VHH binders against EKC/KEOPS complex subunit cgi121 (cgi121). Designs and how they scored, part 26

Target 1, 174 residues: EKC/KEOPS complex subunit cgi121 (cgi121), of Schizosaccharomyces pombe (q9p7j3)
Amino acid sequence: MILPLFPETQVHVFVYENVSNCAAIHEQLISQNPIYDYAFLDAATILYKKQVYSAIIRALEDRRDEQMKTKTIHSEVILSLSPKTEISSAFRQFSMTKKSKNIVVVKIDSKLTEEEEFERLDKLVEGNRVEFSDEELQKLIDFKVLKKNYKLDPSTLENPLASILSSIALRGYS

## First folded at step 18 (VHH)

Design qo2 (from qn2 with T106N Y112H)
Fold by OpenDDE, look of step 18:
Order: structure tokens, then sequence, then C-alpha cells
Structure qo2 (fold): chain B 174 residues (1-174), chain A 123 residues (1-123)
């Protein structure tokens, strides 16, 4: 996938449910294994495609403007999902944990086609790939976690997209 | 209340050894990577070493590789830095830090910091 504002950057997003080896994946992440150069997100924290895209775009903008707060573009995506400026908090809020069951995986700067990337990633993730869609994400979301992460209240919970996107866009501008 | 309390600093001659210790409390120690940073006089704070929350993986800045060893004790909620073959350029205030993230080399990733312990290496 090519984002209009970043035509030279290929991005792929995958969703997996019922992942059995999240602990093993997490072990590779904390070891900083370059083979696992992805943003591994807990699907329980993701409700919309636009939420993911907004975070990706923000991360790419930060990189473009040489304003990245993290070392890698993928960690920047994780940070970009958060309304908080603290990296540690963002990871706590959105990053896959060893206890995760469903995940969203983001690849930035891919040199492979979506299918090729899937084949590569499928060797790392033991789970069922599902469509990257709002419908599928809605099945995996934990609204309690979502509410907590974005401080949603009853007035915003009915249609939280605007609030989520605003939180992402305005991070650091409070 | 989050606390990171460093100890073990002091004056040592070049070629000598020190062992720094950091006692952590007030947060889930077992979920956090721990690290040591240092700030030399007139210089910016820099990464020294980190250890993953499992204790299985360690990371070092190049200048201390082979000389420094970071370790952690989950039972005691402590992280240690064994410093051998110390050099005058190792003179600094050493800070203990904690992060939930795995962006280990990034100072910004760490949410908890100690007050630091001074290490002075004389020529």
Amino acid sequence: as target 1 above (174 residues)
Amino acid sequence: QVQLVESGGGLVQAGGSLRLSCAASGFTFSDHAMAWFRRAPGKEREFVAAIAYTGKYTFYTDSVKGRFTISRDHAKNTVSLQMNSLRPEDTAVYYCAATYAWDYYNERAYEHWGQGTRVTVSA
C-alpha cells in the first residue's frame, strides 16, 4: 500500500487473530531481533483503520521532519497511536504484549509486495490472518482499554473516531 | 511512590573496578527494562547499558563493551552495573532508569530515573 502523502514509502498492515505465539514474538522484540522489524500492536487497542493510518502518517511526518522521538519508525508508530508523549506509556497502551491474542502488524518501508510480506510475516506469526477492516477490528477491540487509552467519555464513546484521531493528531499540543 | 536509588559510586584509580547498584520500588519492576546512563562533566547524558525485563538480553554502548556488565535481581528489584578496567573517561554521574518500552538506547524512552551516583576515575 502506498500512502498519497508518502508515495515513496510502501506500507503494509496485517491483522491476526488467535495468535498462539505472542510471547515468543515479544521475546524477539525485546531482544531487538531485526527480523521482527515491525510494529506489533495489540488489536484490543485498535478500533479503526484510520486510527492505524493516522499513526503511520504521523510517524512518517515526524521522520520527514526529523522529529522522531523514538529510534525506529515502527516504535514511532506505536508512540503516534498514543495521546501521551511518553514513549513508555505508549508502549504500555498499544504495543503487543506476551499475553496478547490478537494483533495488528505494521510494516513501514517494505521492499516486498503485500503478498510477499505476508509470506514472510506468516513465518513469524502463528495465528489466523483476517482482513484489515473496521469490521474485523471491531470484533477484536476491548472497549474498556480503548476508553482508558483515549479517555473517552459517554459523549464521545458513541462515535469515538473523531476523538481518537484528534488525540493522535494533537499529541504534545495540549 | 516510584523510587530508583543508586549506590556504589566513588573514587577509583584507572584500571580499578566499581559495582553500582540501583534499588527500585513503586512500580512493577518485572515489566520494565532497566538501564544505566551517565553524564560526564560538560557533556550530555549518554546511554551506558540496558537489560531487558526478562534479564536475558543486555545492551551496551561500544566504549564499555567487555568492561561493564549489567545484571538484575528480580527478587530484590535491583539492577547492577559491574564496571571493570575503569578509565578516566568513565568519570560521570551514573543514573539508573526504567522503561516499559524496548527502545533501550533512547533516553526519552525511560519514565523513571534515579538521582544518580558519582563515579570518579583518576589517572
Scores: ipSAE 0.914, ipTM 0.952, lowest interface PAE 0.5, mean pLDDT 96
Fold by OpenDDE, fold request of step 19:
Order: C-alpha cells, then structure tokens, then sequence
Structure qo2 (fold): chain B 174 residues (1-174), chain A 123 residues (1-123)
C-alpha cells in the first residue's frame, strides 16, 4: 500500500490472531533483531484502521520533518499511537508484550509486495492472519485498555474514532 | 516515589577500573530496561550502555565496547557498570536510567533518571 501523501513509501499492515509465539517475537524485539524490523502492536489496543493509518502518517510526517522522537520509524509509529509524549509510556500502552495474543504488525518502507512481505512475516509469526479491517479489529479490542489509553469517557465514546484521531493528532498539544 | 541512586564514581588513573552501581526503587524494575548515560564536561549527554529487562541482552556505544560491562541484579533492583581500561575521555558524570521501551540508544526513551555519579580519569 502506498499512502497518497507519501508516494515513495510503501506500507503494509497485517493482523494476526491467536499468536502462539508472542513471547518469542517479543524476545527478538528487545534484542533489536533487525529481522523483526516491524511495529508490533498489541491488537487489544487497536480499534480502527484509521487509528493505525493516522499513527503511520504522523510518524511519516515526523520523519519528513526530521522531528522523530524515536530512533526508528516503527517505534515512531508506536509513539504516534499514544496521546502521551513519553516513549516509554507509548510502548507500555500499545506495543505487544510476551503475553499478547493478537497483534497488528506494521511495516514501513517495504520493498516488497504485500504478499511477499506477508510471506516473510509469516515465518516470524505463528498465528492466523485475518483481514485488516475495522470488523476484525473490533473482535480483538480490549475496550478497557482502549478507554484507559485514550482516556475515553461517556461523552467521547459517542464518537471514539474522532477522539482517538484527535488524541493522536494533538499529542503534545494542550 | 521513583528513585535511581548511582554510586561508585571517583578518581581513577588511566588504565584503571571502576564499578558503578545504581539502586532502583519506586517502579517495576523487572519490566524496565536499564541504561547508563554520561555527560562529559562541555558535551551533551550520550548513551553508554543498556541492558534489557531480562538481563539477556546488552548494548554498548562503540567507544566502550570491550571495556565496559553492564549487568543487573533483579533481586537487589540494581544495575551495574564495570568499567575497565578507563581513559581520560571517559571522564564524565554517569547517569542511570530506566525505560519500558527497547529504544535503548535514545535518551528520550528513558522515563527515570538518577542524579549521576562523577567519574574522573586522570592521564
């Protein structure tokens, strides 16, 4: 997938459910294994495709503007999901853990087709790929976590997408 | 309250050794990667070493590889930096830091910091 505002950057997003080797994946992440050069998100924290896309776009904009706060574009995606400015907090909020069951995987700057990238990633992830859609994400979300991460209240829950996108877009602003 | 308290700094001759220690409290130590940073006189703070929360993986800036060793003790909630073959350019205030992230080389990733311990290496 190519984003209109970033025609030179190919992005792929994958969703896996019932992943049995999250602990192993996480081990590779904390070791900074370059083979695992993805943003591995806990699916329990993701409700909308637009949430992910918004974070990706923000990360890409930060990179374009040389304003990244993290070392890698993928960690910047994780940060960009968060309404908080603290990197550590963003990872705590959105990154997968050893105990994760379902994950959303984002690849930035891919040189491969979606299928080719999937074939590579499929060697790393032991789980079932599902469609990257709001419908599938809604099956995996933990609303308690979502509400906590974005401080959603009864008023903002009337339109959670708008609230989430606003939080992402206005991170670091009053 | 979160506390990181460094110790072990001092004056040492070039070629000598020091062992820094950092005692952590007030947060879940076992979930955090720990790191050492340093600030030399007139310079910006720079990454020195990090250790993953498991203790299994360590990371070093190039200038200290082979000379410095970072380790952690989960039972005592401490992180240590064994510094061997010290050089005058290692002179700095050394800071202990903690992060939940694995963006180890990035100062901004660390949410907890100690007050630092001074290391002076004489020529």
Amino acid sequence: as target 1 above (174 residues)
Amino acid sequence: QVQLVESGGGLVQAGGSLRLSCAASGFTFSDHAMAWFRRAPGKEREFVAAIAYTGKYTFYTDSVKGRFTISRDHAKNTVSLQMNSLRPEDTAVYYCAATYAWDYYNERAYEHWGQGTRVTVSA
Scores: ipSAE 0.920, ipTM 0.955, lowest interface PAE 0.5, mean pLDDT 96
Fold by OpenDDE, fold request of step 19:
Structure qo2 (fold): chain B 174 residues (1-174), chain A 123 residues (1-123)
Amino acid sequence: as target 1 above (174 residues)
Amino acid sequence: QVQLVESGGGLVQAGGSLRLSCAASGFTFSDHAMAWFRRAPGKEREFVAAIAYTGKYTFYTDSVKGRFTISRDHAKNTVSLQMNSLRPEDTAVYYCAATYAWDYYNERAYEHWGQGTRVTVSA
């Protein structure tokens, strides 16, 4: 996939449910294995495609402007999902854990087609790929976690997408 | 209350050894990576070493590889830095830090910091 604002950057997003080897994947992440150069997100924290895209765009903008707060574009995506500026908090809020069951995987700067990237990633993830759509994401979301992460209240829950996007866009300005 | 308390600093001659220790409390030690940073006189703080929350993986800045060893004790909630073959350029205040992330080389990733312990290596 090509984002209109970043035509030279190929991005792929995959969703897996019922992943059995999250603990093993997590072990590779903490070891900084370059084969696992993705943003592995807990699907329980993701409600909308636009939430993911907004974070990706924010990360890409930060990179473009040489304002990245993290060392990798994928960690920047994780940070960009968070309304908080603290990197540890962002990881705690949105990153896949050993206990995760469903995940969203983001690849930035891919040199492969979506199918080729999927074939590569599918060797790493033991789960069922589902469509990257709001419909599928809403089946995997934990609203309690979502509300906590974005401090959603009855007023903001009237338009949760707007609230989430605002939180992402205005991180560090609120 | 989060606390990171460093100890073990002091004066040592070049070629000597020191063992720094950091005692952690007030947060879940077992799910945090621990690291040592240092600030030399007139210089910015720099990464020295990190150890993953499992203790299985360690990371070092190039200048200390082969000389320094980071370790952690889960039972005591401590992280240590064994410093061998010390050099005058190792003179600095050494800080213990903790992060939930695995962005180990990034100072900004660390959410908890100690007050530091001074290490002076004489020529």
Scores: ipSAE 0.919, ipTM 0.954, lowest interface PAE 0.5, mean pLDDT 96
Fold by ESMFold2, look of step 18:
Structure qo2 (fold): chain B 174 residues (1-174), chain A 123 residues (1-123)
Amino acid sequence: as target 1 above (174 residues)
Amino acid sequence: QVQLVESGGGLVQAGGSLRLSCAASGFTFSDHAMAWFRRAPGKEREFVAAIAYTGKYTFYTDSVKGRFTISRDHAKNTVSLQMNSLRPEDTAVYYCAATYAWDYYNERAYEHWGQGTRVTVSA
């Protein structure tokens, strides 16, 4: 996939449910294994496709403008989901953990087709791929976590999209 | 209240050894990576070493590799830096730091910091 604002940047997003090896994947992330250079997100924190797209766009904008805070574009996606600029907190809130069951996986700067990237990723993740869609994400979200991560009040929680997207887009301008 | 308290700094001769220790409290030590950074007078703080939250993976800046060893003790909530074959250029204030992230070399990733312990290496 090519985002219109970044025509030379190929992006793929995959969603897996019932992942049995998140602990093993997490081990590879903390060991800095370059084969695992993806953004691995906990699906319990993601309700909308637009949430992920907005974080990717923000990370790419910050890279373009030499304003990245993290060392890789994939870690920048994790940060960009957060309403705050604190890297450690963003990882705690949005990154896959060893106890995660469902994940969203982002690859930026891919030199592979979606099918080729999937085949590579499918060797790393032991779980069932589902469509990257609002319908599937809704089945995997934890609304308690969503409310906490974005500090949603009761009226906002009923239709939180605008509040979430504003948090992502406006981070760092406060 | 989060605290990182360094100890073990001092004056040593070049070629000597020193062991720094950092006691952690007020946060979940067992899920945080720990690191040492250092700042020489007039210089910016630089990465020295980090250890993953499991204790299994360690990372070092090139200038200390083979001379310094980072370790952690989960029972005592401490991280240590064994510094051997010390050189005058190792003279700095050494800071203990903690992060949940695995962006180990990045000072910006660390959410908790100690006040530092001074190490002076004389020729």
Scores: ipSAE 0.768, ipTM 0.903, lowest interface PAE 0.9, mean pLDDT 92
Fold by ESMFold2, fold request of step 19:
Structure qo2 (fold): chain B 174 residues (1-174), chain A 123 residues (1-123)
Amino acid sequence: as target 1 above (174 residues)
Amino acid sequence: QVQLVESGGGLVQAGGSLRLSCAASGFTFSDHAMAWFRRAPGKEREFVAAIAYTGKYTFYTDSVKGRFTISRDHAKNTVSLQMNSLRPEDTAVYYCAATYAWDYYNERAYEHWGQGTRVTVSA
């Protein structure tokens, strides 16, 4: 998706299903391996493309305004998905874990084309790439997790987009 | 009830050693990274050392590398900081902290904090 407020910032988003090596990837994240400098998200927490892009935009706005709470733009994306301001909770709620099966992977400030970034990422992730689309994301979401993370009542679960996007945009004020 | 309780602080001469300990309870120790931060008189709290939840990866601020060693004991739910070759600039209150995140150097990432233990290093 085009990010008009950030024209010099190239962003790529990838979705993988049936990932067999999340434990190994998680090990690389906790060791601070720079090759793994991506936001690795649990796809069970992501229903919409706009959810991810709104978190990316919020993270980029906070970087531009010198208001980032975390030390990297990728960790800021993880925080930005959360309706809360607590970094530890955001990582618990949205990041890929050792037990994750499907993931959404975000690269910000990429110097590569989508195809080139995919070739790098595909060496790191053992799983099946699927399209980054609402259609594919809805196959991977866990609605019970989504409801818990965004405190959605049953009536809003039919079309929760506006509620979720408001939570991301208004974090800290609601 | 979450608790982090530091111990082992005290007065020591420059060049000496102290071992700080932090006992953790009331949360899942095995999925949290642990860290030590310190606040010197008149200064902001700063990162000292962290250890990943597995115990396999450690991280240090430059001024303590080679002198301080962080370790953890999953059986006892304890994190320790061995402090050798102490200098007067190491004088501070030392705080134990825990986070689920791997943003180790960032005090804002830590959700649980101890009350601190005072270390004074005399010239």
Scores: ipSAE 0.776, ipTM 0.904, lowest interface PAE 1.0, mean pLDDT 92
Fold by ESMFold2, fold request of step 19:
Structure qo2 (fold): chain B 174 residues (1-174), chain A 123 residues (1-123)
Amino acid sequence: as target 1 above (174 residues)
Amino acid sequence: QVQLVESGGGLVQAGGSLRLSCAASGFTFSDHAMAWFRRAPGKEREFVAAIAYTGKYTFYTDSVKGRFTISRDHAKNTVSLQMNSLRPEDTAVYYCAATYAWDYYNERAYEHWGQGTRVTVSA
């Protein structure tokens, strides 16, 4: 797809459940294998489509403004999910780990259609693709993790979207 | 308390060797990448070498490839930098650093830093 604010930038987002090879994928990430140049996120940390899109938009805005803190746009998406500017903790909190079971995968600057990108990605991920939708994401979220990552209390945890989106949009301005 | 303590610096003649060591405590060493950075007189701090948390993958700045070797010891919670064929331009304070991330070349990614150890290479 094409984000309205970034008309020349094609983005794809995929969701996989029951992934059996997160340890192998993680090995490829730490080796810096360029075939794995995606943002691999732990789905246990993602409740909404808008959470992912807001992080993508923030990363693209920071790239446009020459304010990126990380070395790739995909690592910048990982950072952008965090309410903080600390890179190491953002990776710890939001990235796929070797023990993850469900993942959200983001490709920015794709030159491929969604199905062509899926064909590449499907060779790398051993799991079941599901729709990128709030319905599917809500089946995969861990609310304890969400609460911790965004410092939600009981009042905000019932309707957390606005709090999460403001954390992403306002990071570095408060 | 998190601590990274470097040792092994000193004065050495060009062509010589030194081995730097960094002892880590206060965090889970086994899930962190480790790196060495250096600051030469009058220069900004720069990346030297990194090693993934598994120990399987190493990364080097071009000027030290083939001369420096980074390694880690999970049993001792240490990372080492073997520096061979030293040159006067390797003169710097060398810093040990740790990150959970795999953005290895990026100084901003490192959450824990040592105080540094001085290496002087004389002509």
Scores: ipSAE 0.778, ipTM 0.904, lowest interface PAE 0.9, mean pLDDT 92

Design qo3 (from qn2 with A33H Y112H)
Fold by ESMFold2, fold request of step 21:
Structure qo3 (fold): chain B 174 residues (1-174), chain A 123 residues (1-123)
Amino acid sequence: as target 1 above (174 residues)
Amino acid sequence: QVQLVESGGGLVQAGGSLRLSCAASGFTFSDHHMAWFRRAPGKEREFVAAIAYTGKYTFYTDSVKGRFTISRDHAKNTVSLQMNSLRPEDTAVYYCAATYAWDYYTERAYEHWGQGTRVTVSA
């Protein structure tokens, strides 16, 4: 979806399956290599495009309102996926790990076109790009992980979108 | 029970050295980044140094670069801060902290904290 409240902010989202070098990417993230300034998410935790866009919107709203809790907008996206305010837990639950196989990659404040950003990112990620779509995300999700991360009960798990989006939008107000 | 227990604080003359140690238990030390923060009298707690869970990458606040060295020992589940060329402005309570997140400078990112060890540097 279009981010109408933040029209000056270029955002790109990419999905990769069968990534073979997550351990190498993780090493670059912990070293603070600025070339890797993206949010690298484990696709096993992402079921909907709206889940990702809602986290981006929440991160941008917190930046606008001078309420960011993390160092970068990309780390703020990771936190914003969480129903809780704990940064360490959000990274554990949603970030790509050394053992991840499929990832969602977010770039905020891009100065590049989507194709230019893809060409840069494709040099970093050894995997197969797939469409950022609910259809592709559904193939990569782990529903047990989703249920745990958002505390979904059986009645909610079948159609969890509203519960997930509420968790992202309302984190810290209850 | 998660514990971070600092030791090695005390009174030292300006120009002297101290080595702080932090013993960790009750969590997976091998996947946590470790840091030292400090709180000087009348000030908010501030970042001092961090070391990535691999031990390969270290980060320091500017005022301690070249004087302080953070290290970790995976076999003993400890993190240390060697403090050389101490100055009166280094006087503070020093806290050991742990996080899974690679947001090293952000106090709020740290999920486990010690009780602190007091360092006093006299002129």
Scores: ipSAE 0.825, ipTM 0.925, lowest interface PAE 0.7, mean pLDDT 92
Fold by ESMFold2, look of step 18:
Structure qo3 (fold): chain B 174 residues (1-174), chain A 123 residues (1-123)
Amino acid sequence: as target 1 above (174 residues)
Amino acid sequence: QVQLVESGGGLVQAGGSLRLSCAASGFTFSDHHMAWFRRAPGKEREFVAAIAYTGKYTFYTDSVKGRFTISRDHAKNTVSLQMNSLRPEDTAVYYCAATYAWDYYTERAYEHWGQGTRVTVSA
């Protein structure tokens, strides 16, 4: 997809369930293998498409404004999901781990069509692709993790989307 | 109580060697990437070397490649920096740091820091 404010930036988002090789993918990430230059997120932390879009937009805005805190745009997406400004904590809370079962994968600055990017990614991920949709994400979320990551309490559980998006937008103020 | 304690700094002549050590406690060493940064007089703190939590992948700033070797000992919760062929330009306070993020070169990615150990390289 192409976001209106970033017309030269092609973005793709993929969702995989029942991934069997997260440990192998993690090894490639820590080795800095450029073939794995994506944001690999743990789907247990993602409830809405808008959550991912908001983090992508925030990362792209920070890049545009020369305010990025991390080395790559993909690591900046991971940071942008967090209500906190600490990079290490954001990776711990939102990135795919060796033990993840379901993942959301973001590619920014793709030079490929969605189909071509999928063909490349599908060689790396051993799992079942599902649609990037709120319906599919809701099957994969861990609400206990979501509540912890965004400090949701009974007063915010009525409108979890609004609280989550506010946390992303207001990072550093609360 | 998180603590990173550097040791092994000192005065050495150009061409010599030093081995720095960093003892870690109060956090899960086995899931943290470790790094050395340094601050020379009048300069900003800069990345020197990092090692992934597995010990299998190492990263270096260009000016130290081939001369410095980072290593870690999981059993002892230590990270070390072997510094060979030292130059006056290597004079700095050296800091040990830890992060969960594989954003190795970025200073602000590191959540735990030591107090530093001074290395002085004389001509």
Scores: ipSAE 0.807, ipTM 0.918, lowest interface PAE 0.8, mean pLDDT 92
Fold by OpenDDE, last read:
Structure qo3 (fold): chain B 174 residues (1-174), chain A 123 residues (1-123)
Amino acid sequence: as target 1 above (174 residues)
Amino acid sequence: QVQLVESGGGLVQAGGSLRLSCAASGFTFSDHHMAWFRRAPGKEREFVAAIAYTGKYTFYTDSVKGRFTISRDHAKNTVSLQMNSLRPEDTAVYYCAATYAWDYYTERAYEHWGQGTRVTVSA
């Protein structure tokens, strides 16, 4: 997909459920294998497409403005999901772990079509691809984790999307 | 309370060796990546080396490759930096740091820091 404000940057987002090799993927990530140049997110922490898009946009804006806090655009996406400014905390909160079952995978600066990128990624991920939609994401979310990550309370839970987006947008300004 | 305590610094002649050690406590050492940074006089702090939480992968700044070796001991919750063939430009305060993120080269990624140990290499 192409984002309106970033027409030269192609972005792909994939969702996998019942992934059996998250531990192996995680090993590749910590080894800094360039083949795994994606943002691997735990789907248990993602409730909305707009949550992911907002993080992507923020990361791209940071890059545009030469204000990235992390080394890579994909790490910046992970950071951008977090209401906290600490990179380590963001990874702890949102990145895929060895124990993850369902994941959201983000590719920034893709030179491939969505189908081509999928074929590439499908060689790395052993799981079932599902649609990147709010409907599918809500099946994978862990609300306890979500509430913890964004400090949601009964009032903010009336409109979780607004609260989450506000947290992402206002990171560092609270 | 989180603590990282460095040791092993000192004065050494060019071409000599030192072994730095960092003792970690107050956090889950086994799931944190560890690193060494250094700050030379009049310069900003810079990345030196990192080791993944598994101990299987290590990363180095170019200027120390082949001379420095980072290692960790899970049983003792320690990380070490073996420094060989030391040069005057290696003179700095060396800091131990810990992070959950696999963003090894980024100073800001590290959430825990030691007080530092001074290494002085004479010509």
Scores: ipSAE 0.926, ipTM 0.955, lowest interface PAE 0.5, mean pLDDT 96
Fold by ESMFold2, fold request of step 21:
Structure qo3 (fold): chain B 174 residues (1-174), chain A 123 residues (1-123)
Amino acid sequence: as target 1 above (174 residues)
Amino acid sequence: QVQLVESGGGLVQAGGSLRLSCAASGFTFSDHHMAWFRRAPGKEREFVAAIAYTGKYTFYTDSVKGRFTISRDHAKNTVSLQMNSLRPEDTAVYYCAATYAWDYYTERAYEHWGQGTRVTVSA
C-alpha cells in the first residue's frame, strides 16, 4: 500500500479524460501558481496504478532522506517516474503538456478528504474524471510512448510491470 | 549540435550597467525556459534569473530584483540579461542555461549550458 511507511502523509490521485484546457493548466504551471501545486502527468505515459504509487513512494523516501533533487514533492514524483536521473528529460517524458488529452493528477500532503480535494481540482480541470484503476489507465496509455520511456524490448515486454517498477524503485537514487 | 554562446561580459565600475546576451542553437528554443546562473570566485554556481519559454514569466534571486532584467527574443533565439546598478558582489562568470522543466531555481534541472562570460565590477 502506498502509505504503510508514511502513515501521516495523505495522497490523492485523480484521472481525467478528454481534458480541453491542458494549455491553460500548463500556463499556470510555468507561472508557478501555487493553486496548481499538483503533479500533472500525461496519462499516455501511465499504464499501472503501481507505477504511480512507486514513484510517489520513491519521492517520499528521497524527501525523508533529504535527497530530493527537485524543488517540490510533486516535481519529485515526475522525476521518480523516470528510469534516468535527468530532471529536464523526466518532465519532457511524463508531464502533462499543452497537447495532452488525458491526465493523471497527484496531490501529496493533502489536508483534505478525497472528495474535498476533487472539488478543488475539478474547478481547475475541464475534463471528465474517471476511476484511478488499471482498467481505466489501460484505455488511456500510449504503448509506443511507454516502450520508449522505459526501453521495453522483446525480452522485457512479456511482463512490463516488473521492468517499469524496477526502473523506479532500484534506480541509484538511494 | 546544441550550443549556448554568451557575450557582453567585461569590466565595469560599481553603479554601472552591462547587458549580457546568449545565442542559442541546436535545440528547440521555443520550448525551453532560459536562465542565467553565476559563479563568483571560490563560490558555488548560483541562480540569478529565469524566463519561461513564453517570455511572460520571470524569476529572480532576491539580491538582483529591481536591478537585473531577463528577456528573450524568439525571432533571434537569444536571451539577454540587463544588469543595472552593478555592485562588486555581482562579479562572477555568468552562464546561460536551458531546460524544459519549470523547476527554474534548480541547477540540476538545466540540460544545456554555455561556457560563461566574465563580469568584473570594480569598487
Scores: ipSAE 0.817, ipTM 0.920, lowest interface PAE 0.7, mean pLDDT 92
Fold by OpenDDE, last read:
Structure qo3 (fold): chain B 174 residues (1-174), chain A 123 residues (1-123)
Amino acid sequence: as target 1 above (174 residues)
Amino acid sequence: QVQLVESGGGLVQAGGSLRLSCAASGFTFSDHHMAWFRRAPGKEREFVAAIAYTGKYTFYTDSVKGRFTISRDHAKNTVSLQMNSLRPEDTAVYYCAATYAWDYYTERAYEHWGQGTRVTVSA
């Protein structure tokens, strides 16, 4: 997929449910294995496609402007999901953990087609791929976690997408 | 209540050795990656070494590879830095730091910091 604002950057997003090897994947991430050069997100924290895209766009903008706060673009995506400025907090809030069951995987700067990238990623993830859609994400979300992460209340829950996107976009400006 | 307390700093001659220790309290040590940073006179703070929360993986800046060894003791909630073959350019205040993120080399990723311990290496 090509983002209109970043035509030279190819992005792929995959959703997996019932992943059995999140602990193993996590081990590879903390070891800094370059084969796992993705943003691995806990699907329990993701409600909308636009949430993911907004984070990706923000990360890409940060990179473009040489304002990245993290070492890698994928870590920047994780940070960009968070309404908080603290990197550690962002990872705690949104990154895949050893206990995760469902995950969203983001690849930035892919040189492969979506199918080719999937074939590569499928060797790393032991789970079932599902469609990257709001419908599928809504099946995997933990609303308690979502509400906590974005401090959603009855008022903001009337339009949760707007609230989430605002939180992402305005991080550090409150 | 979060505390990181460094110790072991001092004056040492070039080629000598020193072992720094950091005692952690007030947070979940077992799920935090630990690191050492240093700030030399007139320079910015820089990454020295990190160790994953499992203790299985270590990371070093190039200038200290083969000379420094980072380790951790989960039972004691401590992180250590064994510094061998010390050089004058290793002179700095050394800081212990903790993070949940596996962004080891990024100073901003670390949410807890110690007060630092001074290491001086004479020529």
Scores: ipSAE 0.927, ipTM 0.956, lowest interface PAE 0.5, mean pLDDT 96
Fold by OpenDDE, fold request of step 21:
Structure qo3 (fold): chain B 174 residues (1-174), chain A 123 residues (1-123)
Amino acid sequence: as target 1 above (174 residues)
Amino acid sequence: QVQLVESGGGLVQAGGSLRLSCAASGFTFSDHHMAWFRRAPGKEREFVAAIAYTGKYTFYTDSVKGRFTISRDHAKNTVSLQMNSLRPEDTAVYYCAATYAWDYYTERAYEHWGQGTRVTVSA
């Protein structure tokens, strides 16, 4: 996928459900294994495609402006999902954990087609790939976690997408 | 309350050794990555070493590789930095830090910090 604002940057997003090896993946991440150069997100924290895209865009903007707060673009995506400025908080809120069952995987700067990237990633993830869609994400979301992460209340829940996107966009400006 | 307390700093001659220790409390030590940073006089704080929460993986800045060893003790909630073959350029205040994120080299990633312990290496 090509983002209009970043035509030279290829991005792929994959969704897996019933992943059995999240603990093993997590181990590779903390070991800094370059083969696992992705943003691994807990699907329980993701409700919309636009939420993911917004985070990706912000991360790319930060990189473009040489304002990245993290070491890698994928960590920046994780940070960009959060309304908080603290990196540790963002990881707690949105990153895949050893206990995760459903995940969203983001690849930035891919040199492969979506299918090629999937074939590569499929060797790392033991789970069932599902469509990257609001419909599928909605099946995997934990609304309690979502509400907590973005401090959603009855008023903002009327249009949670707007609230989430605002939180992402305005992080650090409150 | 969160607390990181460094100890073990002091004056040592070049070629000597020191062992720094950091005692952690007030947070879940077992799920935090730990690190040492240092700030030399007139310089910015820089990454020295990190250790994953499992203790299985360690990371070092190039200038200390082969000389420094980071370790942790989960039973005592401590992280240590064994510093061998010390050089005058290792002179700095050394800080202990903790993070949940596997972004080990990023200072901003660390949410908890100690007050530091001074290490002075004389020529």
Scores: ipSAE 0.926, ipTM 0.956, lowest interface PAE 0.5, mean pLDDT 96

